# Designs tried in a protein design chat: VHH binders against q86uu1r1256to1370. Part 1

No score or structure here was measured in a lab: all are predicted.

Target 1, 115 residues: q86uu1r1256to1370
Amino acid sequence: SKVCRGYLVKMGGKIKSWKKRWFVFDRLKRTLSYYVDKHETKLKGVIYFQAIEEVYYDHLRSAAKKRFFRFTMVTESPNPALTFCVKTHDRLYYMVAPSAEAMRIWMDVIVTGAE
Structure headers, positions and changes below count from the first letter of each chain, unless a header shows other numbers; Kabat numbers aren't used for antibody chains.
F, E and O are the ipSAE of ESMFold2-Fast, ESMFold2 and OpenDDE, as the mean of both directions, binder to target and target to binder. V2 is 0.75 times the mean of E and O plus 0.25 times the DockQ between their complexes.
[cut] stands for letters that were removed.

## First folded at step 1 (VHH)

Design a02 (framework vhh_7z1x_3)
Fold by ESMFold2-Fast, scan of step 1:
Structure a02 (fold): chain B 115 residues (1-115), chain A 125 residues (1-125)
Amino acid sequence: as target 1 above (115 residues)
Amino acid sequence: QVQLVETGGGLVQPGGSLRLSCTASGFTFSSYWMNWVRQAPGKGLEWLSGINSGGSSTSYADSVKGRFTISRDNAKNTLYLQMNSLQPDDTAVYFCARGPYYDFEDSGYSPFDYWGQGTQVTVSS
């Protein structure tokens, strides 16, 4: 039933570069998948709802004071103000939304879906 | 209860073909990503290919693109790997693994939770 789709820019895990990917949040399949583009033919990764522990954004000032690594990663983002995190038991994903509204929507649907 | 059983390995000459099968039981096969992973002599694990739950999306490692084809038959709970144009460096133990697939764009711990025992593929003249 409920599917959310859109472009997000994500930090790579192996090579720490920012890549624009087409994300598909699929409540029925319980997955957050990302593809090369909106044709959804070249899958680049899958985040299972079961693996998601936390979805958050850090205030830049709070991150700088408490966690040097997190501060550095967010600061290297193309747009720190629109960067949010999806924490899984394996890995921390950094994602940049195209707008503040899009960021709020994505965070909400991921948090709600992962419950 | 969860089992993955691989068949189809063997000895082939360079340029030959093999089809590997992985029969799954003890879980709802049609709900999971499935993957093929190999380990060559003296090397680590190499992810080769992944296929989504419905079979509509596939991904391949650069080393096997154009030569290997992953597919699945959810009615038969079976995963396949068609291997064409085999080369001596394809010699490895091939494993079926329950997802998610390894993303070549990203590295990190692979959360494959169940693996088959593996099937040996030897490419030799």
Scores: ipSAE 0.021, ipTM 0.260, lowest interface PAE 4.5, mean pLDDT 78

Design a03 (framework vhh_7z1x_3)
Fold by ESMFold2-Fast, scan of step 1:
Structure a03 (fold): chain B 115 residues (1-115), chain A 126 residues (1-126)
Amino acid sequence: as target 1 above (115 residues)
Amino acid sequence: QVQLVETGGGLVQPGGSLRLSCTASGFTFDDYAMNWVRQAPGKGLEWLSGISWNSGSISYADSVKGRFTISRDNAKNTLYLQMNSLQPDDTAVYFCAKGRTIYVYSGSYTPHFDYWGQGTQVTVSS
């Protein structure tokens, strides 16, 4: 299987709101695309594997460190413990997985795909 | 007081192996990602590997992929680095570092860490 699909809650880039989006990881195309829903008819954005610099999470931090590292949005997440970050050349993406297992799987497939 | 103590360094011949250990105290070890970084003489810090709190996510720098293996024992508050097929250019001081689980794909990016230990010297020479 070259494709992984599922729902993640994503923070908006221009308007800071958390919205459920359908994500499609396509290893052959080297893209992580997100849609309004699972029917994949309305594309909202694309993250290119070549642009990915880091994939990480840090569920325990002080408020001062969060501000210093621009991690303040994690505390505003609907579920900070299931929030992970994808850093690209031009921006940070904050995503909430439906479970700890799903978070591990998503981080792993993005990491291996970006290599 | 966060404290990290590295052990296991030493002199080894090219092609040899070493196992580094890092014992952590002063924080809940199994709540945090841990990393290995090194610094060769006259050079900057190089991130080598990271492991998540539950070992579910592991990543390596290209320079050590296939040769080094990171692992952890949360019951012992200990992080490990098994180093195989050592080369002269692996000569460095090796540090363990507390931080986030980091996977780096850009050669120009160096991760930032909260705390690191005093380091352990690894010398690869005949």
Scores: ipSAE 0.014, ipTM 0.173, lowest interface PAE 7.8, mean pLDDT 76

Design a04 (framework vhh_7z1x_3)
Fold by ESMFold2-Fast, scan of step 1:
Structure a04 (fold): chain B 115 residues (1-115), chain A 126 residues (1-126)
Amino acid sequence: as target 1 above (115 residues)
Amino acid sequence: QVQLVETGGGLVQPGGSLRLSCTASGFTFSNYAMNWVRQAPGKGLEWLSGISTSGGYTSYADSVKGRFTISRDNAKNTLYLQMNSLQPDDTAVYFCARDSPEWELLGDYYYGMDVWGQGTQVTVSS
């Protein structure tokens, strides 16, 4: 399928910013968009494929402590074990998947789409 | 038994200070963001402040910004609210509340506050 949809919890700019968002991966538009809910009526943001630099499970990189900010974002996640990162030219996105399987699927879809 | 217990309320004169404490038990305190909420006489609930799991990030309502400071000690399972420059309109019952972890249990995620303390009364008058 050219489109992948589902809920992820996304970290925002302050506490209580871990919000459930409906994510839509669209290979034709080359976008990863997120909405308030599954009805896709209120767009909250867009990540363009061209801007994506890396997708990783942050725990492996936090061990190297390249940036304190990245480490604290992972440790402040409601579920660090299901937290992954999408690094773009503009910003770093932290996301929590509902399961280990969902996390693997989302990471694979984003990595494959960005190529 | 999952519970939150607030202490530190009391009577204080305008311009005074109080420090509220909230002790958590029955759950892993360090896994949850925490909040302070108040209810003034005859009014609804007003969210005052929130703090991240580690304490690295805090947020405040405009009504208390600059006067109140939220903090936590995960080793002691305790949340704090330092209240300075208290005014009569700060009179309220103060509650600590835990952010809901329900999004981790259900396929359709939910975000809110699910565990509340019994409250502690703060009265500001001369």
Scores: ipSAE 0.000, ipTM 0.119, lowest interface PAE 15.1, mean pLDDT 74

Design a05 (framework vhh_7z1x_3)
Fold by ESMFold2-Fast, scan of step 1:
Structure a05 (fold): chain B 115 residues (1-115), chain A 124 residues (1-124)
Amino acid sequence: as target 1 above (115 residues)
Amino acid sequence: QVQLVETGGGLVQPGGSLRLSCTASGFTFSTYGMNWVRQAPGKGLEWLSGISYSGSTTSYADSVKGRFTISRDNAKNTLYLQMNSLQPDDTAVYFCAKDQGYSYGEFLDAFDIWGQGTQVTVSS
């Protein structure tokens, strides 16, 4: 209940490529961390709950109408139907879940934790 | 049913050009990223280039950047590799490979469907 972990595919920083990463959502630390793999030995990044402004799936509809560039980025996802966004003060994270059920679970735990 | 078939290989002289094609069947081609990979005689697999499912994003290995161009035609379920300024060390079997749908640009771990390959020989 306090920790949720699993694989998500995220868009990279230096080159806009999609990489599978092991994500750990930790309510006690108030962090969403991602690692190279499930052994959690090589940390790649951390998203602090305090930095999270928004978590949404409706970005395809809203981006097409309001934000041309972000719409293009989302449509370049390997699976747009399973893509969701985490908006922070610093950047927008695009993530692909392995299934609709997994996407629902991840969005729920992140939204609940950030509130 | 699910397959990738490469064509367009052959014998070409140094400095020449070839266009490889990869025809997909049995899956929704327009949904997946695609890649070109080669294997030279006595060597391992070398990733050359990748293209996103829509064709908007491409990536190249340093060994072929500026000489090779990847493209796709989703209406024809076909992936292309335009190869210019060919050198003898480009001699290899060329494979097309499909992304698993969950990663992009990762070597062997990212691909789930491969073609049988087409031979390219560069010699005078």
Scores: ipSAE 0.000, ipTM 0.128, lowest interface PAE 15.1, mean pLDDT 76

Design a06 (framework vhh_7z1x_3)
Fold by ESMFold2-Fast, scan of step 1:
Structure a06 (fold): chain B 115 residues (1-115), chain A 126 residues (1-126)
Amino acid sequence: as target 1 above (115 residues)
Amino acid sequence: QVQLVETGGGLVQPGGSLRLSCTASGFTFEDYAMNWVRQAPGKGLEWLSGISGDSSYTSYADSVKGRFTISRDNAKNTLYLQMNSLQPDDTAVYFCARVGYEDILTGYYPDYFDYWGQGTQVTVSS
C-alpha cells in the first residue's frame, strides 16, 4: 500500500505540549505529514523521508541511563513504553503510538519508506 | 446525545472475577476505539485496555495483562472487561471511554478520550 494513515500523539517541546495529530505516510511522495485531524484540512508539518537519519524507541535511551546507577528515570512522555523517535538532520520528533503493535507498524513503514 | 453507561461493578473477594459492561448510544459504535480506565481512591486515572472498532487490535497495561480481557459486541453496542484474579489493589471506579474517531489501531492515552461513562465501583476485599 502507498499510503498509511492514523493518529499519533506528537510532542511540541514539553510534556504539556503533547497533542494528538493525524499522520499520513505517503510512500510515493516520500513524506510523513501530520494534520490537526483526520479531515486533513490543517497541515501542521511535514517530515521528508530523505531527512530521516534514525528511528528508535525512546525507552531504550532511558534504559541506558538507568544502567549507570540512577533511579528509574521517567521520560517527559505520557507513555514512555509506546514512545518512539524520528531523528532528522534538523530536529527530533517524539511520537506516542496507541499500542505496541501500532508503534511497530509505524516504525516499520517509516524505516522502509526512508530507505 | 452520546452516552456511555457502565454496569457490573460490585464487591468481590480476592482471587474472584467480575465482568464489566459498557452500553453505548448516540453514535456508530463500530467506528470508534473503546477503552477502560480506572481511578483508585485518592489516585489519578490509570489506563487499562483498548480495543479497535473491529476488535482486530487490543492493548493492555502491564498491571492487568494476563488477568483482564477486553472485548466488544458491536451488534449490542456493548464493551466488556472480563476481570480475573482480582486483588485488593484493583479496587477502583472503572470507566469506559471513547476515542475521538475509530482508527485501524487501538485505543489512545486517557488524555485524548472525548466521552466517558459515569463509572462503576469495583471493591475487592475479604
Scores: ipSAE 0.000, ipTM 0.129, lowest interface PAE 14.7, mean pLDDT 74

Design a07 (framework vhh_7z1x_3)
Fold by ESMFold2-Fast, scan of step 1:
Structure a07 (fold): chain B 115 residues (1-115), chain A 123 residues (1-123)
Amino acid sequence: as target 1 above (115 residues)
Amino acid sequence: QVQLVETGGGLVQPGGSLRLSCTASGFTFSSYEMNWVRQAPGKGLEWLSGISSSGSTISYADSVKGRFTISRDNAKNTLYLQMNSLQPDDTAVYFCATDRHYYDSSGYPLEYWGQGTQVTVSS
């Protein structure tokens, strides 16, 4: 399947509020789109694959990193262990997956699709 | 030109208090998470406290919880560290620093550090 879809909680850009959004990864269209809900009628944003620079776990979640000087948005996340980042030219997106397996799947799909 | 300037360090007696300030210029201070870090001579860096860009989330290292208070004033581009019940082992150079961010259009290009301010706790 060339399409992966599901709910992720994303952080707002200006006001640091976490909102549940329906994400659709479409390899053929080369887009990661997010909607208000699963009916996919109210588009809120699009991340184009060519704009994605990297995808990573928030490595500052590590206890060792917190012993240095690393305070990041991950400490404001509702679930730091399930938080991953999508970096684009325009913005760094922080997203919370519903489970560890979902996080792994989303990261694999986005990284592979962006290649 | 990016600058972070720490002030308020000095000599203080055990049990005393100091308030450190860190004034930022050359970047959008209100968009950055800020931290306080210290280094005693011959030792590594120890992270002490962090505060989110909005000020809504604050965290502390176990070594300073209950004694130190971090705060910020985005209108003044200033970060603060209120240090109470100071002990001789709090003697160190204190730095303010941003967190590491990759470049994005929101103004998170680099990790910035101040020059540090010396705090000495002795009689």
Scores: ipSAE 0.000, ipTM 0.129, lowest interface PAE 13.2, mean pLDDT 75

Design a08 (framework vhh_7z1x_3)
Fold by ESMFold2-Fast, scan of step 1:
Structure a08 (fold): chain B 115 residues (1-115), chain A 127 residues (1-127)
Amino acid sequence: as target 1 above (115 residues)
Amino acid sequence: QVQLVETGGGLVQPGGSLRLSCTASGFTFSRYAMNWVRQAPGKGLEWLSGISDSGGSTSYADSVKGRFTISRDNAKNTLYLQMNSLQPDDTAVYFCAKEGEYQLLYDYGSPNWFDPWGQGTQVTVSS
């Protein structure tokens, strides 16, 4: 059983604004939930693992800029180097981690949880 | 392996229209964002427009907003650029470009495993 918690900045679906949310990965429930804050009292949304199709990480952004012109919300991110994407059957979620290590951890638990 | 083939260019008068097509092969087209870029003679690359993998989101450079429309047909592996109200300064070679930076976390491949550019298609706007 693994549970991972922490803050990520998430882009809104209907309005493209970046908002800090408290994320909870719960392997037993097969969910990635996000709340207004760490008290986990105001649920904002749930991503069900069965709905996850792909997880993307833009690890080569700086190196590829001159040759690979991108249209993605990652380009509009407050920190493109720490931005990763979770693709579900109904939408894409763009998230900014507070550090490279945090991004690595979050992507690891999501990828292994979705298998 | 990755191939992008642009067609639809040609000579047009100012104020005219053209539709460019880009046919993709060698990768799962529906999983990547696509872009249109151009290069005028003696100048660098200019990004024009992008479209998300599903086609649900589009974006445009200020120089082409309101005149150009990007679209895609994932069933046909084809990207389109409808160009209206063409001006002499739109003269350039036009390229489609695949999103090459996104990776599944455990697949840290080189961006060079895909060639995001084809031969391009020449658009000339002149009387």
Scores: ipSAE 0.000, ipTM 0.105, lowest interface PAE 16.7, mean pLDDT 71

Design a09 (framework vhh_7z1x_3)
Fold by ESMFold2-Fast, scan of step 1:
Structure a09 (fold): chain B 115 residues (1-115), chain A 126 residues (1-126)
Amino acid sequence: as target 1 above (115 residues)
Amino acid sequence: QVQLVETGGGLVQPGGSLRLSCTASGLTFSDYYMNWVRQAPGKGLEWLSGISGSSTYISYADSVKGRFTISRDNAKNTLYLQMNSLQPDDTAVYFCARDYVTISGGTEYHYYMDVWGQGTQVTVSS
């Protein structure tokens, strides 16, 4: 089956800093894992597919100032137009893709698990 | 216990400048994204600006972009808001707030801005 991998910039949990991480989506294992770099030697975290509730984008335009803390979270992105969110039952993950095409590919892979 | 104390508010004339400070204690200040928000008389809360722990990532609301500057001094555990070109509609109580996230947070983002100071009053009037 297919594996999608590449760099995304993700927001930290405790510290609201954006860090470049190497992401690997494995449809067979149903995991989205992220590493320090492309050598995949230092695992930083795993998002299990069954824990994913929602994947979405464009929060800044749709929800700007409707709830100020959500506006704050989105506006800290280094590129809000290329930012998408993965909502799990435990936490939110914010990611910046390198391009609009890459963003759509990642969202499609995560949502549909297309083979 | 985490404490945030805002200072520097006061009365200023239109077109004037003011610098607000927020001193934090009881936390590792450099670990947290910090925000400035305000509440004008008879209005709701308005988010103004945020800054990451490293100062690498900074964001502003459109209403203050170009007039206000957020900064921090982690050695002093202090957050700043430099306010220039003040107008009467900038009259408000100004608060600093810490971002805090948990892996067990609910579907609402209210957990991400959970520690607020007491606020400092800014009045812009002739």
Scores: ipSAE 0.000, ipTM 0.125, lowest interface PAE 15.9, mean pLDDT 73

Design a10 (framework vhh_7z1x_3)
Fold by ESMFold2-Fast, scan of step 1:
Structure a10 (fold): chain B 115 residues (1-115), chain A 127 residues (1-127)
Amino acid sequence: as target 1 above (115 residues)
Amino acid sequence: QVQLVETGGGLVQPGGSLRLSCTASGFTFSSYAMNWVRQAPGKGLEWLSGISGSGGRTSYADSVKGRFTISRDNAKNTLYLQMNSLQPDDTAVYFCAKSPDYDYIWGSYEDRGFDYWGQGTQVTVSS
């Protein structure tokens, strides 16, 4: 299967909060979609592969400082060590993976799919 | 009041070209990314292209890469879509749509996460 699925906690909203969402990476559709839950009946959003510019992470102790705002966003995460960002042409998405292994898998799948 | 108004649609023969315009008002145009989305008869919304606030970054759906070009004129608060090599399956209502700020989450399926939409302009590709 060329589809990767799983829960990630996403920063979002006009209200600053971290919400659990079901993410679906679909290489054939060239989309990263997220839903309310695993039944995939209530779509909350879509990130098109063509819009993705960069996928990255920075831990609190990272020696490489990007921007104060980027650093602050990661440190406000429920788990900064498992937080990564997907940058598109118009916005940044911050996501928390359930484990270090899951974070590596998601980042690898998104990076290779976006190319 | 935020408004987006599309113009430039019409009837064109296969292989032809059209240039769509979207005039924006009610917000600081250069601070927000803008997008083009279409809806073919009886089908859902399809995102086509996006451009950053400065115009320095653009993205395209695979279905339109090489045929469509997005651009903007921030002095005129206007977004453009140059459409070349039009085919019958490009027949649709074309909408311009405004991106929200970086921490906005997507809305319902139909709005695709954009916070404001134009009324749309009809493009018909037929002989």
Scores: ipSAE 0.000, ipTM 0.172, lowest interface PAE 16.0, mean pLDDT 75

Design a11 (framework vhh_7z1x_3)
Fold by ESMFold2-Fast, scan of step 1:
Structure a11 (fold): chain B 115 residues (1-115), chain A 124 residues (1-124)
Amino acid sequence: as target 1 above (115 residues)
Amino acid sequence: QVQLVETGGGLVQPGGSLRLSCTASGFTFDNYAMNWVRQAPGKGLEWLSGITGSGDTTSYADSVKGRFTISRDNAKNTLYLQMNSLQPDDTAVYFCARETLDYGDYESDAFDIWGQGTQVTVSS
């Protein structure tokens, strides 16, 4: 099985700060885990694939929000064009990929892993 | 000794301005995002604003957008909140808070160090 690792910037809680975290997709464990850095010694959180409902970036293509002066958490992202969402049963995760190609790879890996 | 100390609170007339300061000691200030939180009489805590360790990114609650400005001076280990166009409903105790480096992305673990608070009263 292939292991996908890399930095993504994720939106934190109250501050709405965007934090660079080291993400590890583990097909065997069926988890998407994130750490402080690539040494993988300080675990910050785990997203179990069973909890994932949707992976999307449709809101970035919606003209309605900007037309009506509506803002989403995505529009506050350091790079809205590279921002995608992972929706679980009780929480939305906002993530920024380092490139369009990386975003496609991460979204594909998460979607196929959740199945 | 890790601590945060707020200053600058006081009594101000509606429409007035006030600048709060929060001095940090005992830790590497620029490694941490910093926040301002308030508590009005008889109400719960309300998050107002946050700033990243570098100072490059700021965020604000809708209730204070356009009126309050958060900033920091890392050389002085100081966080600021410039409050303009103050309203009576801005009356509260204002706290600075350090964002937890090791929180598990849960709201309850977002802040690990808090200041004592400084009272801001907006009245005629």
Scores: ipSAE 0.005, ipTM 0.168, lowest interface PAE 10.4, mean pLDDT 77

Design a12 (framework vhh_7z1x_3)
Fold by ESMFold2-Fast, scan of step 1:
Structure a12 (fold): chain B 115 residues (1-115), chain A 126 residues (1-126)
Amino acid sequence: as target 1 above (115 residues)
Amino acid sequence: QVQLVETGGGLVQPGGSLRLSCTASGFTFSHYAMNWVRQAPGKGLEWLSGISYSGSDTSYADSVKGRFTISRDNAKNTLYLQMNSLQPDDTAVYFCAKVSRGVTIFGEVQYPFDYWGQGTQVTVSS
């Protein structure tokens, strides 16, 4: 199957609170959808692959020289080392993965699917 | 189109104060960390201060710590730098800067400043 699913903690758009959401990456539909929980009955949002411009993460900031301050939304995340961003033409989505391996997998499937 | 416009510079005597403003357009200001940098005559670029997207976290270069205060108003898309106890060596062109982002290959992050304003001149002299 060309579907990847799992929990990620997502920053809210309007209020900027962090919420656990069930994400479904569907290569056939070309969508990244997120739901309240794993039963996929309450859809909260959809990111279309065509809208994705960039996928990146910023875990090197803490090791960078303080003389050149470079911080982003990642520094205000519950877990900056596991935080990645999906930029669409409409907005930025910040998400926290449960592990470094999960972060690599999610970023890979999103980048590969968006192209 | 991303635009950053700095204002508030001018001539001030030593010990004086100035407040710089930077108005942003063409991107979602509240989603980005912002920085102030300066370039003095005959010198390279010097980073001065940074502020998180929400304004809750700030940092300063040792040369300005205690004298300068960075702040932002996300409703107005405006970044500020309050400069107190100005000295002749603070004479420089001051720029606000947005941090660039890079498309990731896993394990790679880039931090160049991708957009700079035209700058505002600050002169501290007699």
Scores: ipSAE 0.000, ipTM 0.136, lowest interface PAE 15.5, mean pLDDT 72

Design b01 (framework vhh_8fcz_2)
Fold by ESMFold2-Fast, scan of step 1:
Structure b01 (fold): chain B 115 residues (1-115), chain A 123 residues (1-123)
Amino acid sequence: as target 1 above (115 residues)
Amino acid sequence: QVQLVESGGGLVQPGGSLRLSCAASGFTFSDYAMNWVRQPPGKGLEWVSGISSGGDSTTYADSVEGRFTIIRDNDKKMVYLQMTSLKTEDTAVYYCARDEGYDSEYYGLPDYEGQGTQVTVSS
């Protein structure tokens, strides 16, 4: 209800490497945090809800933009069909969900939390 | 003990080419993304290029895009930087750095006992 947890594969910031991270959506804290693993002892990053501008999974839109912009990477994802993007004012976060249902749940939770 | 050993630097004329090498040891190389970072004389560190753990994705700084190519060989535990059309602005000490998985966290830079390799582009 208040907290959603699970593994997502995330693209790195300056390095476009895809790494499995444990994500925690916390509505009360208004944060989307990611850790090395499910024990939540090594925090790797935090996305604050107020920084989120957009959440999308339109792979065709991202592929079209790639022809003109270097910053879109969804086409190079390990699984483009399960890849979604969280756009903040300072960077783009690309994430691969383990299933279509998980992707829909994560996107819904993030969009709802950011509103 | 994690070690990254850079080599291949030297003096080259503008428009020339060099290939830098980085030999990794002490960790499972194929689990980590790798980077090249440089430090020009009297300036701070600047990120140059990165490659994913499997080698299927690469990223370049705008200043080197189209001129540099990053490659890795997981069997040999090596990462390379092929540099072409070198400019005087590319003069720097080049460091190989392991991505620690937290966006800009790197191991192998000067503060981590990284030795680097000097590239000088001059006529």
Scores: ipSAE 0.000, ipTM 0.134, lowest interface PAE 13.0, mean pLDDT 76

Design b02 (framework vhh_8fcz_2)
Fold by ESMFold2-Fast, scan of step 1:
Structure b02 (fold): chain B 115 residues (1-115), chain A 124 residues (1-124)
Amino acid sequence: as target 1 above (115 residues)
Amino acid sequence: QVQLVESGGGLVQPGGSLRLSCAASGFTFSSYWMNWVRQPPGKGLEWVSGISNSGGSTTYADSVEGRFTIIRDNDKKMVYLQMTSLKTEDTAVYYCAKGLYYTSEFGSYTIDYEGQGTQVTVSS
């Protein structure tokens, strides 16, 4: 599928709070964009596919790899078990999916799209 | 059994303050995000605020940001909502909810509220 849409809860950059955002994965534009809501009127940010270095979900693995930095972000998540991370050249993006199935779908489309 | 017991509501004047409390039991409190949601008269449920498992991260609805503060005490298994600069629009039954602020990819809310709620009335 060319486009995947849905709500994810994302860690804020400036204020370390978790905010619900509408995410749009667009294979044709090679972007993962996020908006205030599903009307897609207020764009909050864009992750370009070519900037994506790594996508991972195992919070035990991520905590062990970069213990103090990642551990705090993942454990401060609304649901650590449903939290996945997208690592880019510039920063880490932390997202919480609404279910285990939604998390698998999002990770699959992002990993496949970034190939 | 998950139990959430809200208290602290009442009648307050516009511009006033109230502190709501929620006593939790029946689950590992320190492992879950906690939320406050409200239902104004004649309207649906509205998410108000959320707090991470440790209390290190908080999130607020645009309508209450800067006026409300969500706090938790994991030792006492309590979550609180400190409300200031109250407006008539804040009149609602307030519910404490375990789980995620967020819902399904189709935008329906699945936040569980387990208590009876506590009534907040802001009137002159």
Scores: ipSAE 0.000, ipTM 0.149, lowest interface PAE 15.4, mean pLDDT 74

Design b03 (framework vhh_8fcz_2)
Fold by ESMFold2-Fast, scan of step 1:
Structure b03 (fold): chain B 115 residues (1-115), chain A 126 residues (1-126)
Amino acid sequence: as target 1 above (115 residues)
Amino acid sequence: QVQLVESGGGLVQPGGSLRLSCAASGFTFSNYDMNWVRQPPGKGLEWVSGISWDSGSTTYADSVEGRFTIIRDNDKKMVYLQMTSLKTEDTAVYYCARAPTYYYGSGEDLGYFDYEGQGTQVTVSS
C-alpha cells in the first residue's frame, strides 16, 4: 500500500517532552507527516524522505569501561524496548511504537521510502 | 566534516583537578549524545562518561563515579569534563566522542565512536 498510518509517541523539539502523534507515511508524496490526531486536521510537522539519513533501533546498553556504548534519548523513553530513531540532516527523531510488530513495520516502510 | 577538538589537559598532582573542553563542529551538536573516552599508556580505549543531547542524562564509569562531572553547552557546541580527586591511574590521553550511529538491522554491540582530533594528555604524577 501507498500509505501507512498510526500513532507513535515522539520526543518534542522545542518542548522536550514525549507527545503522542498521528503519523502518515505517504510513499507517493515522499513524506512522513505527523498530526495531533487521526482526523489529520492539525499538522505538527513533516519529515521529507530526502532528509532521512538513517533509521535504527537501539537497546539501552550499560556504559562499560571496556566496550564504549552509546547513549540516546531512548534511555529516557516511556518504553525503551519499542523506541526507534529517524536521523535526518537537521535532527534526530525518537519514536515509540505501540508494539514490537508496529515498530518493525514502521521502520521497514520508512527505510523503503528513504531509498 | 565532523571535527572534535580537545583541550585542557596537563600535569597535575594526585588529588588535584582539571577541566577538559571539547569544541565540536561539522554536525548538529544538540542532536547527539556525547562521550569522553581515554587511552592510558600501553592500553586500549576506556569509556569514561556520557551525556545525552539535552543534558537530561549523564552516566559514568565506575572508576570515575563521584569524581568526574560531564556537562555540555549546546549554544557554544562544547562538552566538558570536570575532573576532581585525580589518581595516577587517570593518566591517559582523553578524547571526546560522538555517540555511534546504527543503521536499521545493524548490531547494537559495536562499541565504537566517531571522534577526531589529537586528544588531550592528562598526567597525574607527584
Scores: ipSAE 0.000, ipTM 0.107, lowest interface PAE 17.9, mean pLDDT 73

